# Designs tried in a protein design chat: miniprotein binders against p81326. Part 175

Target 1, 226 residues: p81326
Amino acid sequence: MLHFGGFIMEINHISKILEKEREEYIRNKVEEYLKQGFSKDDAVNKANQSWRTYIGHRIQDVIYNLLKKFLKDSGLKVTTDKALNNRNLPEELDKVKRLIAINYGEYLFLPDADVIVYKVENNDIKIIAIISVKNSFRERRFETTYWKLKLKESPVTSHIKVFLATPDKDNEISYKCPNGKPKKMRIILEYELDGIYFLKEDFEETEKAKHFGKIVEDIIEISKKL
Short names: E, the ipSAE of ESMFold2; O, the ipSAE of OpenDDE; V2, 0.75 times the mean of E and O plus 0.25 times the DockQ between their complexes.

## First folded at step 17 (miniprotein)

Design W97 (at its last look DockQ between E and O 0.75; V2 from the best seeds 0.64)
Fold by ESMFold2, look of step 17:
Structure W97 (fold): chain B 226 residues (1-226), chain A 83 residues (1-83)
Amino acid sequence: as target 1 above (226 residues)
Amino acid sequence: SEEEKKIEELLLKAIKLMWEALELAEKGDYEEAIKKLEEAVKLLEEALKIAKELGNEELIKRVEELLKDVKEMIEQIKEKLEE
């Protein structure tokens, strides 16, 4: 049975929940780096970088587990790019990997996808969507759009929906035209991607920019058309 | 208010336990997942009591929905454990 209860919507508090642990995490990491002989300034910089990596992985894990739980009864399966890079892939996942790989001449690479949704029909695999999870857009502002454009280049991958999930704590893409001034990053991301799903309450909703809690319904609807 | 802050603290702790339980269940650690969810039930029941004393209808509804979800998760994981 499909379950959309209040639990999935509580993802909007993920930044608040994880941020409460930041102070203790940073303190422990600084102590660890000082023991390794780093200067105080280097230890603090490394601890902050460690926190950003940690919180990113935690958000990805929460999203993966929520999607797996809520899509299961609709016959949809979920995997990750991390799982696809394992040594011994089951045949099913090996097929998923081969169906999403992009050709760069003598090299094949997977798009940067944190979560991959697919279905199996008549022993055939159809990839429905990838979800990229981003905490910050400073250095890789349009990485997700790059992968969408690459997937569009081939008829075998052009149907794959590319979604972005983000807490967007710093409001980098939360609004299209704050104070009447177009926010280029938000406008381009919304135009090029199939959807943006916010892990917070305060953002500008549009047909493509929604609360994360809507992603399950959207994926199910898309899967029915494929 | 101070009591509303207490309710929010209890809710955030319960939500974190629910996420941890999903991760544990994915790894097959069903008994530990149930333990986490039972802890979440206790926190949510405490939050519900305070919300009812305040008469805050929005908080009561939110906590009741979470309690329903946690109990369903416990039932689902217990079914897997009996396999």
Scores: ipSAE 0.658, ipTM 0.868, lowest interface PAE 1.3, mean pLDDT 88
Fold by OpenDDE base, look of step 17:
Parts: C-alpha cells; structure tokens; sequence
Structure W97 (fold): chain B 226 residues (1-226), chain A 83 residues (1-83)
C-alpha cells in the first residue's frame, strides 16, 4: 500500500475543492476587468478564461507536489518545464533540459512537460517520464500526443514515457464508447500515450487508463527497467 | 443525510489544508505547513466523531485513513525542521 494511500485517493475531489473558490475568483476578476474598461459581458468571459488557466495551474501544482513527495523515497527526482526556463540552471537541471529536447534541425525545442521525472545514477541522468496535466480538452486536444510522437523519433528520447493526468470533469475521455459511440479522443490518446491517469473514480479502466493513485507505482517500476 | 454532508464538507476542508501544507513544505515553510496539518487533524477528528455516531463504517475507514496520513505528514515535516 502506497504511503499516504488515502490522501492520494482523495485527489478525486480536487475539482470540487477548487470549484468552491470559483465564485469569489470570478467576482474579483470581473471587477478587475470592469475597472480596466471592459464591458460586463467581456469581463465575464475574460474572468472565465482566467479561471480555466488558474485551475489548470493549481491542479498541476498539486500533482507536482504529490509526485515529488511520493517518488522521493524511491530516489527519483521531479522537476517542471517552468524550472527549466531559467538561463542559469544547476548542472543537473541543465542536463535534464538537454535530455528532453527535441531536434528540429537547426533548433532544439522542449516538449510541453508539466512534470518531469528522472533519476540520477553515478552522475548520469535518465529521464523516466513526462506527465502532462490537463483539466479540460477544449483546446489543444492532441498536443500531448504530438510531443510523444516527437520524442519517439530520437533514440535519445524514445524511452521516455509520456503520461496524461486529468480529472476529465466533462467526461471527454473517461469512456471509450459511451452509448455505443466511440470517443475519438479517448481512443487516440490511449493508443498514442503510455498511460492516462484519472483524478476521478468514474472512468473506464484499461491497461493504459488507470486511476492516478497507480502512477507512482508505475513510474517506480519503469525506473527499475532503465 | 445532513450528517453525511457535514462529514464530506469537513473532509474537503481537511484535504485542501493537506494540499496547501505540501506546497508550503516544498517551499520550506514547515511551521506554517504543520499549522495547516494540525487544523486538518481537528477537522478529521470531528468528521470521525460524526461518522461513528452514524455507524457508517465506510466513512469511518475513510476518515481514519486520512487521519493516519495527516499525522504521518506532520511527523515527516517535523523531522525536516530538526535537520
């Protein structure tokens, strides 16, 4: 049983917990945008957009902190793409950054990597997994898939597992064939990615689609094979 | 029931505090993290009391597991404060 197993399972409530802050957040943002000269309708729309961005970051932060804590005992390290955006990086993070870079000929670019899991052995860094955190799939539905495919194109990065973590509040990818109709996005994401981890209980479980509580064990197992 | 709703509200508040505590601990603010966790313990203890009064074994188990986790988190953070 995972250390803090109960707490990990309670991640199912993350959306509900954050939604309690929504009303106050929206009210404050609407007021802010009105003061900036926007119309009421525009202010409301902008506030809603701001909220979507805000909750996305909050979910990402929660996942990052959980993974960092629960993987630490296994000797695994966790960082983020944000941490890698600095000009002056510690040697370790500079190596991590280089090891996830994608070649575009004259240029190297980083994939979207909300969370990066790696290990250090004898000063050698091995990238284990990248976790993309998505609250909703309204925009950039297959962006994570793109990065997975790009990482596969190089022997340097082909071993890196790419996971998606989501509460999937709108049930966009929770089921493969609800009401007998295939959900294209679920099918494609599950096919192309190494795993999908749900921050909820109501989903169709498969070999690749699991509850978020399994991600720690899965990452540890992968790390042992590298 | 109304009591079950109250338990759920207490749990959600406690879980939020636990998440916030982890964030604080990651930033090195261990003292404030412990304060939040101690508050979470109080909320969970209240939830446990209500769950026991209801005789809901599932809720009792759920709350007890969280209580175990939060107490362990406090211990781990205290160890870091001593380093």
Amino acid sequence: as target 1 above (226 residues)
Amino acid sequence: SEEEKKIEELLLKAIKLMWEALELAEKGDYEEAIKKLEEAVKLLEEALKIAKELGNEELIKRVEELLKDVKEMIEQIKEKLEE
Scores: ipSAE 0.560, ipTM 0.818, lowest interface PAE 0.9, mean pLDDT 92
ESMFold2 (binder alone), look of step 17: mean pLDDT 88; pTM 0.860

Design W98 (at its last look DockQ between E and O 0.72; V2 from the best seeds 0.72)
Fold by OpenDDE base, look of step 17:
Structure W98 (fold): chain B 226 residues (1-226), chain A 83 residues (1-83)
Amino acid sequence: as target 1 above (226 residues)
Amino acid sequence: SEEEKKIEELLLKAIRLMWEALELAEKGDYEEAIKKLEEAVKLLEEALKIAKELGNEELIKRVEELLKDVKEMIEEIKEKLEE
């Protein structure tokens, strides 16, 4: 049983907890946009868009902190793409950045990597996993899949596991075939990615689709094989 | 029931404080992290009291597990403060 197992399971309430802030957040943003000269309708729309971005970052931060804490005892390290967006990186992070880079001929670009898990052994860095955090799938539904496929194209990055973590509040990918109709997005994401981890209890569990509470154990197991 | 709703509200507040404390601890703000966790303990103890009064074994178990985790988190952070 994972140390702090109860606390990890409470991640199921992340959407509910953050939603409590929405009313005040929207009100404040609407007021801000009105002051900027937007119409009421435009202000409301912009506020809602801002909220989506905000809540996405908050979920990502929670996941990052949880993974950082729970993987620390295993000797694994955690960073983010944001931390890598610096001109003056420590040597270790500079190596991490280079090891996740995707080749586009004359250029190297980084995949979207909300959370990066790696280990350091004898001054060598091995990238273990990239976790993409998605609150909703309204925009860029298969972006994570694209990055997974690109990472597979190089022997340098082909070993990197790509996981999706989501509360899936709108049940877009929680079930493969609800009401006898296949959910294209769930099927494709599960097929292309190394795993999907749900921040909720109500989902169809498979070998690749698991509760978020399993991600720590899975990452540790993968790390032992590298 | 109204009491069950109150328990859930207390739990959600406590969980939030725990997440915030975790973030603070990761930044090295250990003292503030402990304060948030201590507040979470108070909320959870209140929730536990209500759960026991209701005789809801499932909620009691859930709250007790979370209380255990919070207290352990406090101890871990205290150890870091001593380093």
Scores: ipSAE 0.672, ipTM 0.866, lowest interface PAE 0.8, mean pLDDT 92
Fold by ESMFold2, look of step 17:
Structure W98 (fold): chain B 226 residues (1-226), chain A 83 residues (1-83)
Amino acid sequence: as target 1 above (226 residues)
Amino acid sequence: SEEEKKIEELLLKAIRLMWEALELAEKGDYEEAIKKLEEAVKLLEEALKIAKELGNEELIKRVEELLKDVKEMIEEIKEKLEE
């Protein structure tokens, strides 16, 4: 069994760590918007919207950098869909992009993937997994399952594991049957995806629903089979 | 307790600095990354001292593991800086 340092497990505190930044962030953004001529009420509303976008990006960045750190010694490489949308791609990343692209007749699009894990073996690139990072499920409930289903439609992409990573601060998918009632969102996500990785301690753990720290071991195991 | 709250505050600050250092190193800002990590070491050493005074074996183990991780990160980044 691989032993990783305790550092990766501390992501379970990410929501608490980021919340400590909120007050200063909002104060600074309100001042910025007031200087742009917005009313006080509009500046506050825009600052709160800006905060939600900011924490989403921060969580994605933490995940990206942790995966890059902890997968590097296993010969696994990490990139992002943001990097793949760059017009001026290195050859390696251009190959990664082509290997995850979805065909829609005459059009070719990337799935919504925040982080992509792949390996390179003698100029051959094998996509291992994509990880979708969701801070909230109020508006984009099943986007990740849609992309999993699309990737399954082609033999070129059907092997790609699709994972969801989430702090799930509001417990939208943390339990399968809260109050004795089946939670549709959790049940469908767990059924369709290859794994759900929580960035917190308290949730119903199953074969597919795990602490984020387990994702490194899972990815390495999958890569050995491909 | 008050001491346990202090340890938690020190740990959360140190972890944030470690994440920031990874981001800085990814951008090639190695000197700033090391600076962040050295600050994290100081916070973790203070947390370890308090945890030892409390005799809290769980906290001691957690902080010692983080200290090992941050020191390893410093050495890895120093190697890149001197390349």
Scores: ipSAE 0.772, ipTM 0.913, lowest interface PAE 0.9, mean pLDDT 89
ESMFold2 (binder alone), look of step 17: mean pLDDT 88; pTM 0.861

Design W99 (at its last look DockQ between E and O 0.73; V2 from the best seeds 0.69)
Fold by ESMFold2, look of step 17:
Structure W99 (fold): chain B 226 residues (1-226), chain A 83 residues (1-83)
Amino acid sequence: as target 1 above (226 residues)
Amino acid sequence: SEEEKKIEELLLKAIKLMWEALELAEKGDYEEAIKKLEEAVKLLEEALKIAKELGNEELIKRVEELLKDVKELIEEIKEKLEE
């Protein structure tokens, strides 16, 4: 029996915990870019972009390790798109890669899936869910919905649940109608995806928009029906 | 209150240590992971003492659940070391 109110729920503080690193990170990166010959304005812009990438990877790593920890006793395995892009894959991961890849004529591409949950039964692999981790929505706002639509096009991938996990620190998708006006991005993402899991306390909770701590129970329930 | 702010500081430090320990264990750095978790236990025990002095049942439950989780992690990682 998993404890959903304990350690996993504390991810709601991830932005506060990681933000403590920001000032020194930015200072060090500006110095690096200045030494590379960039102007002050360019160095600052590059440092801020570097921070957004860095913090996104940190959040991905926390999510990956938590899911791996909390799903293992249910017979569920976890991997990443980074692991699937290695040249020499174990047979199991090669099968996972082939089952999630999308065919574009003579080219084969993986969807942008930061974390992939699957199970192995009788030497067969079943992909349960993919989780895209987004720290901000300033660009690639609907990337995750594109991949959901592509996966739905084939009967062999149409069962795969596509989730979005986000701290949404700037409240870009936290509410459906902030100040009485519909937020297009939140409404479309919630409509198209199988779920949105927030890494914070303050957001509009719905059947599809939940606290991240609920994701383990949801994945386990889905896997039992496959 | 000052006591509530101190509990929050202790919890945030402990949670970060637990995440770091999971990352270390994934890389096979089990001894370092255990050290991080043992530090987290000390922080959580201090937080629990303060929560009990406040009589805050919700905070007590939250910290006790975290203590249970971190102790389970320590035992799990120790089993990996002994393999």
Scores: ipSAE 0.687, ipTM 0.874, lowest interface PAE 1.1, mean pLDDT 88
Fold by OpenDDE base, look of step 17:
Order: structure tokens, then C-alpha cells, then sequence
Structure W99 (fold): chain B 226 residues (1-226), chain A 83 residues (1-83)
């Protein structure tokens, strides 16, 4: 049993916990946008959009902190794409940034990498996994898949595992064939990615689709093979 | 039941505090992290009391496990504070 196993399992409540903040958040944002001269309808719409962005970042932060904490004892390190956006990076992070870069001929670009897990051995950095955190799939449904495919195209990055972590509040990808109808998004994401980790209990479990509580063990196991 | 709802509310508050504490600890604010975790312990102890009164073994086990984790986390952070 993972150290702090109970704590990890409580991740299932992330959507509920954050939803409790929504009413106050929306109210405050609506007031802010009204003061900026927007109509009531526009203010409400903008507030709702702001909320989606806000909760996305909050979920990402929680996941980042959990992974950082629970992977630390294994000697694994965790960073984020935000941390890599600095001009002056420590040598270690600069190497990490370069090792996840995708070649577009004259240019190198970074994949969307909400969380990056890596190890350092004898001053050599090995990227283990990238975790994309998605609260909903309304926009950019297959963006994570795109990055996975791009990473596969280079021998430098082909070994990097790409995982999706999501509460999937709207049950967009929780089941493969609910009511006998295939969920295209679930099937494609599960096929193309190395794993999907759910921040909830109600989902169809498969070899690649697991509860978030399994991600730490899976990452540690992968790290041993590199 | 009303009591079960109260337990759930206490748990959700405690979990939120635990996440906030982790963030604070990562930033090096160990003292504030410990304060949040101590508050979480109080909430969980109240939840445990209610769960025991209800005789709900599943909830008791869940809360006890979480209490264990929180207390261990407090000790880990205290060790870092001493370094």
C-alpha cells in the first residue's frame, strides 16, 4: 500500500471541493466584468470561462503537488511547463526542457506538459513521463494525443510516456461503450496514450485506464526500466 | 442521513486543507502548512466521532486512514522545519 494511500484516494473529491467555490468565484467575477463595462450576459459568460480556466489550474496544482510529494522518496523529480518558461533556467531544468522539445525543422517547440516526471542519474537526465491534466474535453479533445504522436517521432523522446489525468466530471471518457454506443474519444485516447488516470471512482477500468492512485506506482515501475 | 452529510462536509474541508498544506510545504512555508494540517486533524477527529456514533465501519475506516496520513504528514513537515 502506498504511503499516504488514503490521502491519494481522496482525490476523488476534487471536483466537489472546487465546485463549492464556484458560486462565490462567479459572483465576484461577474461584478468585476460589470465594472469593466460588459453587459450582464457577457459578464456571466466571461465569468464562466474564467472559472473553467481557474479550476483547470487548481486541479493541475493539486496533481503536481501530490506527484511531487509521492515520487520524492523514489528519487524522482517533478516539474511543470510553467517552470520551464523562464529565460534563465538552472542547468537541470534547462536539460529537461531540451529533452522534451519537439523538432519542427528550423524550430523546436515544447509539448503541452502540465507535469513532467524525470530522474537524474550521474548528471544524466532521463524524462520518464508527461502528465496532461484535463478537467473537461470540450476544447482540444485530442491535443494530448497529438503531442504523444509527435514525441514518438524522435528517438530522443519516443520513450517518454504520456498520461492523461482527469476527473471527467461529465463522463465523456469514463466508459468505452455506454448504452452500447462507442465513445470515440475514450477509445482514441486510450489507444494513443500510455494511460488515462481518473480522479474518480465511477469509470470503466482497463489496462490503460486506471484510478489516479495507481499513477505513482506505474511511474516508478517505468522509471526502473529506463 | 444528516450525520453522514456532516461527516462528508468535514472530510471535504479537511481534504482541502491537506492540499493547501502540501502547496505551502512545497513553497517552504512549513509553519503554515502544519497549522492547516492541525486544523484538518480536528475536523477529521470530529468526523470520526460522528462515524463511531453511527456505527458506520466503512466511514470509520476511511477517516482513521486519513487521520493517520495527516499525522504522518505533519511529522514529515516538522522534520523539514528542523533542518
Amino acid sequence: as target 1 above (226 residues)
Amino acid sequence: SEEEKKIEELLLKAIKLMWEALELAEKGDYEEAIKKLEEAVKLLEEALKIAKELGNEELIKRVEELLKDVKELIEEIKEKLEE
Scores: ipSAE 0.675, ipTM 0.869, lowest interface PAE 0.8, mean pLDDT 92
ESMFold2 (binder alone), look of step 17: mean pLDDT 87; pTM 0.852

Design Z40 (at its last look DockQ between E and O 0.87; V2 from the best seeds 0.79)
Fold by OpenDDE base, look of step 17:
Structure Z40 (fold): chain B 226 residues (1-226), chain A 101 residues (1-101)
Amino acid sequence: as target 1 above (226 residues)
Amino acid sequence: GPEEILEEAEKLMEEAYKLIREARELLEKGDPESLEKALKLLEKAIELLRKAIEKIQKALDQGVPEELRKKLERAFFLAEWLLFFAEWLLEYIKERLERQK
């Protein structure tokens, strides 16, 4: 029984493996931007930004594919905000898009929704959860919280669970009070969101902060209550 | 019986896990020869995990007491989880090899 925990923890290595590409990636991108006529400083900055986007996308893809696989047998479906950015959506996805939209008066906007979990019952779509995937929190630290709060404001979307999945590579939110000092970001994210799921071992576990291996079970349980 | 099947499946999973760890270690070396060896290990691991999953599924299909069912379902989940990682790692290494050519 004790060895089974190790099986789940192998997923933690994905982020670590991908991060090993950073130096090579940055070097190549810097060279590319220099050839385009950017200064050295600008090239480095652009390369770093490109890397953040790249690594974020790769981690997001893993999480998407994992959730898609593990939720399928439960009758749950998975999509992404990117898939919803189409003029000609299938009826099902068009409904999904409308059911996560946030009202700003004259305009409807979608929350950042890296992964969207929903079910179809009796020809009705029910949105279950939105999962935001973040590799690091250097930018837009509370954006996910903003979207959660906005979703709560409408009876149409207030039931939607919002989760954060992260390897937290920089240890920004792994602990609530490291060295006796409160980490505002961890405390606020944990308070406002429905859950934080870590793709790492070294973190402070709480009722809302769990290892990523628990996310499938939690989503399935939520889906049964809707 | 189903209990024996579970034990067999767990052994397969443990063996697969060992191979996956070895493959990951080879990946860290990063040379083409190491990567090719890693691929072979992962292919074997994937095969073992698929066998484990099949065994577990067969046991579940036979009807088992609730306690054993829960154990089988947990094993099933873990096997699928490890399989997902192994398949991802396999694909990643293939991509790395292609970039080195």
Scores: ipSAE 0.858, ipTM 0.931, lowest interface PAE 0.6, mean pLDDT 93
Fold by ESMFold2, look of step 17:
Structure Z40 (fold): chain B 226 residues (1-226), chain A 101 residues (1-101)
Amino acid sequence: as target 1 above (226 residues)
Amino acid sequence: GPEEILEEAEKLMEEAYKLIREARELLEKGDPESLEKALKLLEKAIELLRKAIEKIQKALDQGVPEELRKKLERAFFLAEWLLFFAEWLLEYIKERLERQK
């Protein structure tokens, strides 16, 4: 018989595969910034910032393409924050953008939503889920929970599921503290979000904290209830 | 019958999985010769997975008892996951080779 864990766990290793590029990427970027006249310290800092943006986009692209592939036959559509920020949006995507936007009086902002899952029924659009992709929690550690709370404030957005997808390579939220309790950051994220999906094998699993492979089934089941 | 088709598809998937693991080992070495070998292994793995998916879909189209249908759907899902990863890894290695030229 097939070994579910073995076959599906290969996808969880994408972040580790990409991480092997880090040293070469940073070296090349430092050289580029030095040629532009930045000091060595500034060039290194800028190169590291560039890497974090690059790796995040690479992981986001994988998640986008995977969800697009697996959700298509269930009548679900997928888009990204990048696509929603393009000029001259198609009418469908303009509706998606407006259906997830948060109103701050004079201003309208999009939540931190790297990947958006929605469906179209009778020319109506229903937002199913928003997935935020995070590699690290040391900066803006609770940004995703803030946006979930803002979405909950309105009956028109309160149904939207907010998921976090993370390799959590530095084990910031993967394990309990030595005293047997989950870390405070893990407790808050798990309590406030609708799910945390790990792009790795080893972490403390709960009903909301799962292997990334479960995200497709979960989204499909949610969509049937809406 | 559909039971035999499931067994055949599972064998194809197991072989593809082995080839994918070998390609990952070659990717860790990172030299151009290893990367070229990894590409060939992945091309074969992709071929095997596409064959497995076709066999599974054909069996599902025949109409099967619910228990066997669930097994076929699970195999289809796993084959599509492996195929996605194999295709991603193939393109990743092609990009790595282009940078090394």
Scores: ipSAE 0.682, ipTM 0.859, lowest interface PAE 1.1, mean pLDDT 87
ESMFold2 (binder alone), look of step 17: mean pLDDT 88; pTM 0.891

Design Z41 (at its last look DockQ between E and O 0.80; V2 from the best seeds 0.80)
Fold by OpenDDE base, look of step 17:
Structure Z41 (fold): chain B 226 residues (1-226), chain A 101 residues (1-101)
Amino acid sequence: as target 1 above (226 residues)
Amino acid sequence: GPEEILEEAEKLMEEAYKLIQEARELLEKGDPESLEKALKLLEKAIELLRKAIEKIQKALDQGVPEELRKKLERAFFLAEWLLFFAEWLLEYIKERLERQK
């Protein structure tokens, strides 16, 4: 079939479609913040920040729903860090929360975990993977790497795979050495993380850097080894 | 046989894909009439994809040689993947239409 590859690539359009709303969104938010008494410069800055949050959530939601759908038949479950921020968690989610917690001595903190993939076997929960979703890398460039390294420090969490999913709209990590110059961020993220999955076509593919269409298969394979 | 079913499913998928492309083009125009047309195309695409998925599933249930099974499973995955996108796009366009009211 001539267009099989094209079918998977359609997902790349989601980010592009959403990004078309930016100008309108920014304009409306600037107006809102001006009415609240902010200066023009402050209003613009706040609007831009609001947009980053908004678009990030929209993309995260897509990825969450996609993984939820495609992992279901394999007996895998998905949740989010947001879902874990509840005082009254079901037993299953409470266990998930505890199994991803990072020890800081007197305190336990959760890593940033936009999507959490786990399985339940014999009433035991096994965390399989955490997927961080990033639309852009303007802020917190190595935050995901930090969490991966922290998870490695404990035998309780060291097995958890950490993946990055991104459309990389600004081409910050799409290539390792564009024009012969190493991209520090791409090299470090690829080295430290278990995988990077791109929601775009124009990127340098490696063993760890793949199109997002491969993430389902990879997660399922990992789950079988646990 | 199962091979014939796969071919039929692939045709449905290709047709659905074309409709999705047309819907995206209409979305780019952004006017209410174009968006409404896009919705209709996507609804048809979704129907075709569901039919393809059903056909593939039936073939898989009949027991097939391993080689054909792999092809069917791949087709199944692709159909579901495209269906996910079509459904997302449908919902997105609905949201856009609501904002324009």
Scores: ipSAE 0.845, ipTM 0.926, lowest interface PAE 0.6, mean pLDDT 93
Fold by ESMFold2, look of step 17:
Structure Z41 (fold): chain B 226 residues (1-226), chain A 101 residues (1-101)
Amino acid sequence: as target 1 above (226 residues)
Amino acid sequence: GPEEILEEAEKLMEEAYKLIQEARELLEKGDPESLEKALKLLEKAIELLRKAIEKIQKALDQGVPEELRKKLERAFFLAEWLLFFAEWLLEYIKERLERQK
């Protein structure tokens, strides 16, 4: 419907709005690093790295707050990687952290789980889904896929849905077969992940690749089956 | 009756939607005067959306036929979605204006 589509699609403009801060952000960070004594080349490289982290966090915060708002009445709770790394971790969140950790011998690591959705059942915690938020795919292209595969290896974590949320502003994964040739990154991500949710209008929609507005309904439906 | 409440809420939501779209266009211009105007439009849009949500919630609380309840729940979801965006945009523009001081 026009109303439904228009209302839901407003959230997709957040990425474009934030992207307009890029030039100002980079200029300010370069000046900061130059004052710290870095060379021009180093300051520019550090500023660009800082921007990629900043924009990712801003988009993650929006997704976190949106899911927290809309999943509350379905008995679903939402937390973040940042919250799980806090020094004063409440017992509930400590359980969440333990339930998603991957064991590598003497080390325990958290998957790339920017936003975590879970529920509490009779004092037990059930992890429903993790959402990885990525603005671009320049580094560690398949990191989210790796973590999904690791979660599948254990019966304790194999039920956890792994979603990717992205504006994909550079159209790196927006289409499955651009110009008639398979886009490897899109094909592998869609195959391995439980869903890809686009924070933009222009992409190839499939059963797993959807508008971001569908993520709330999908999570709620999954939670009813668990 | 509840059907009229739904129609009234939808009109409020459509008006708020138009105000939000106008505020986004003003944000694109980016000058302080346009940003101040965008804040006023968003404050009005938020007011309209909160009124719509309140009307829908009261109708749902009174108990309504199943068919109408589904329509009210759909309208509630859409109003809350727009409200989330409008509130985020309002705070974003406030932050931008404070940085210009």
Scores: ipSAE 0.743, ipTM 0.883, lowest interface PAE 0.9, mean pLDDT 88
ESMFold2 (binder alone), look of step 17: mean pLDDT 89; pTM 0.893

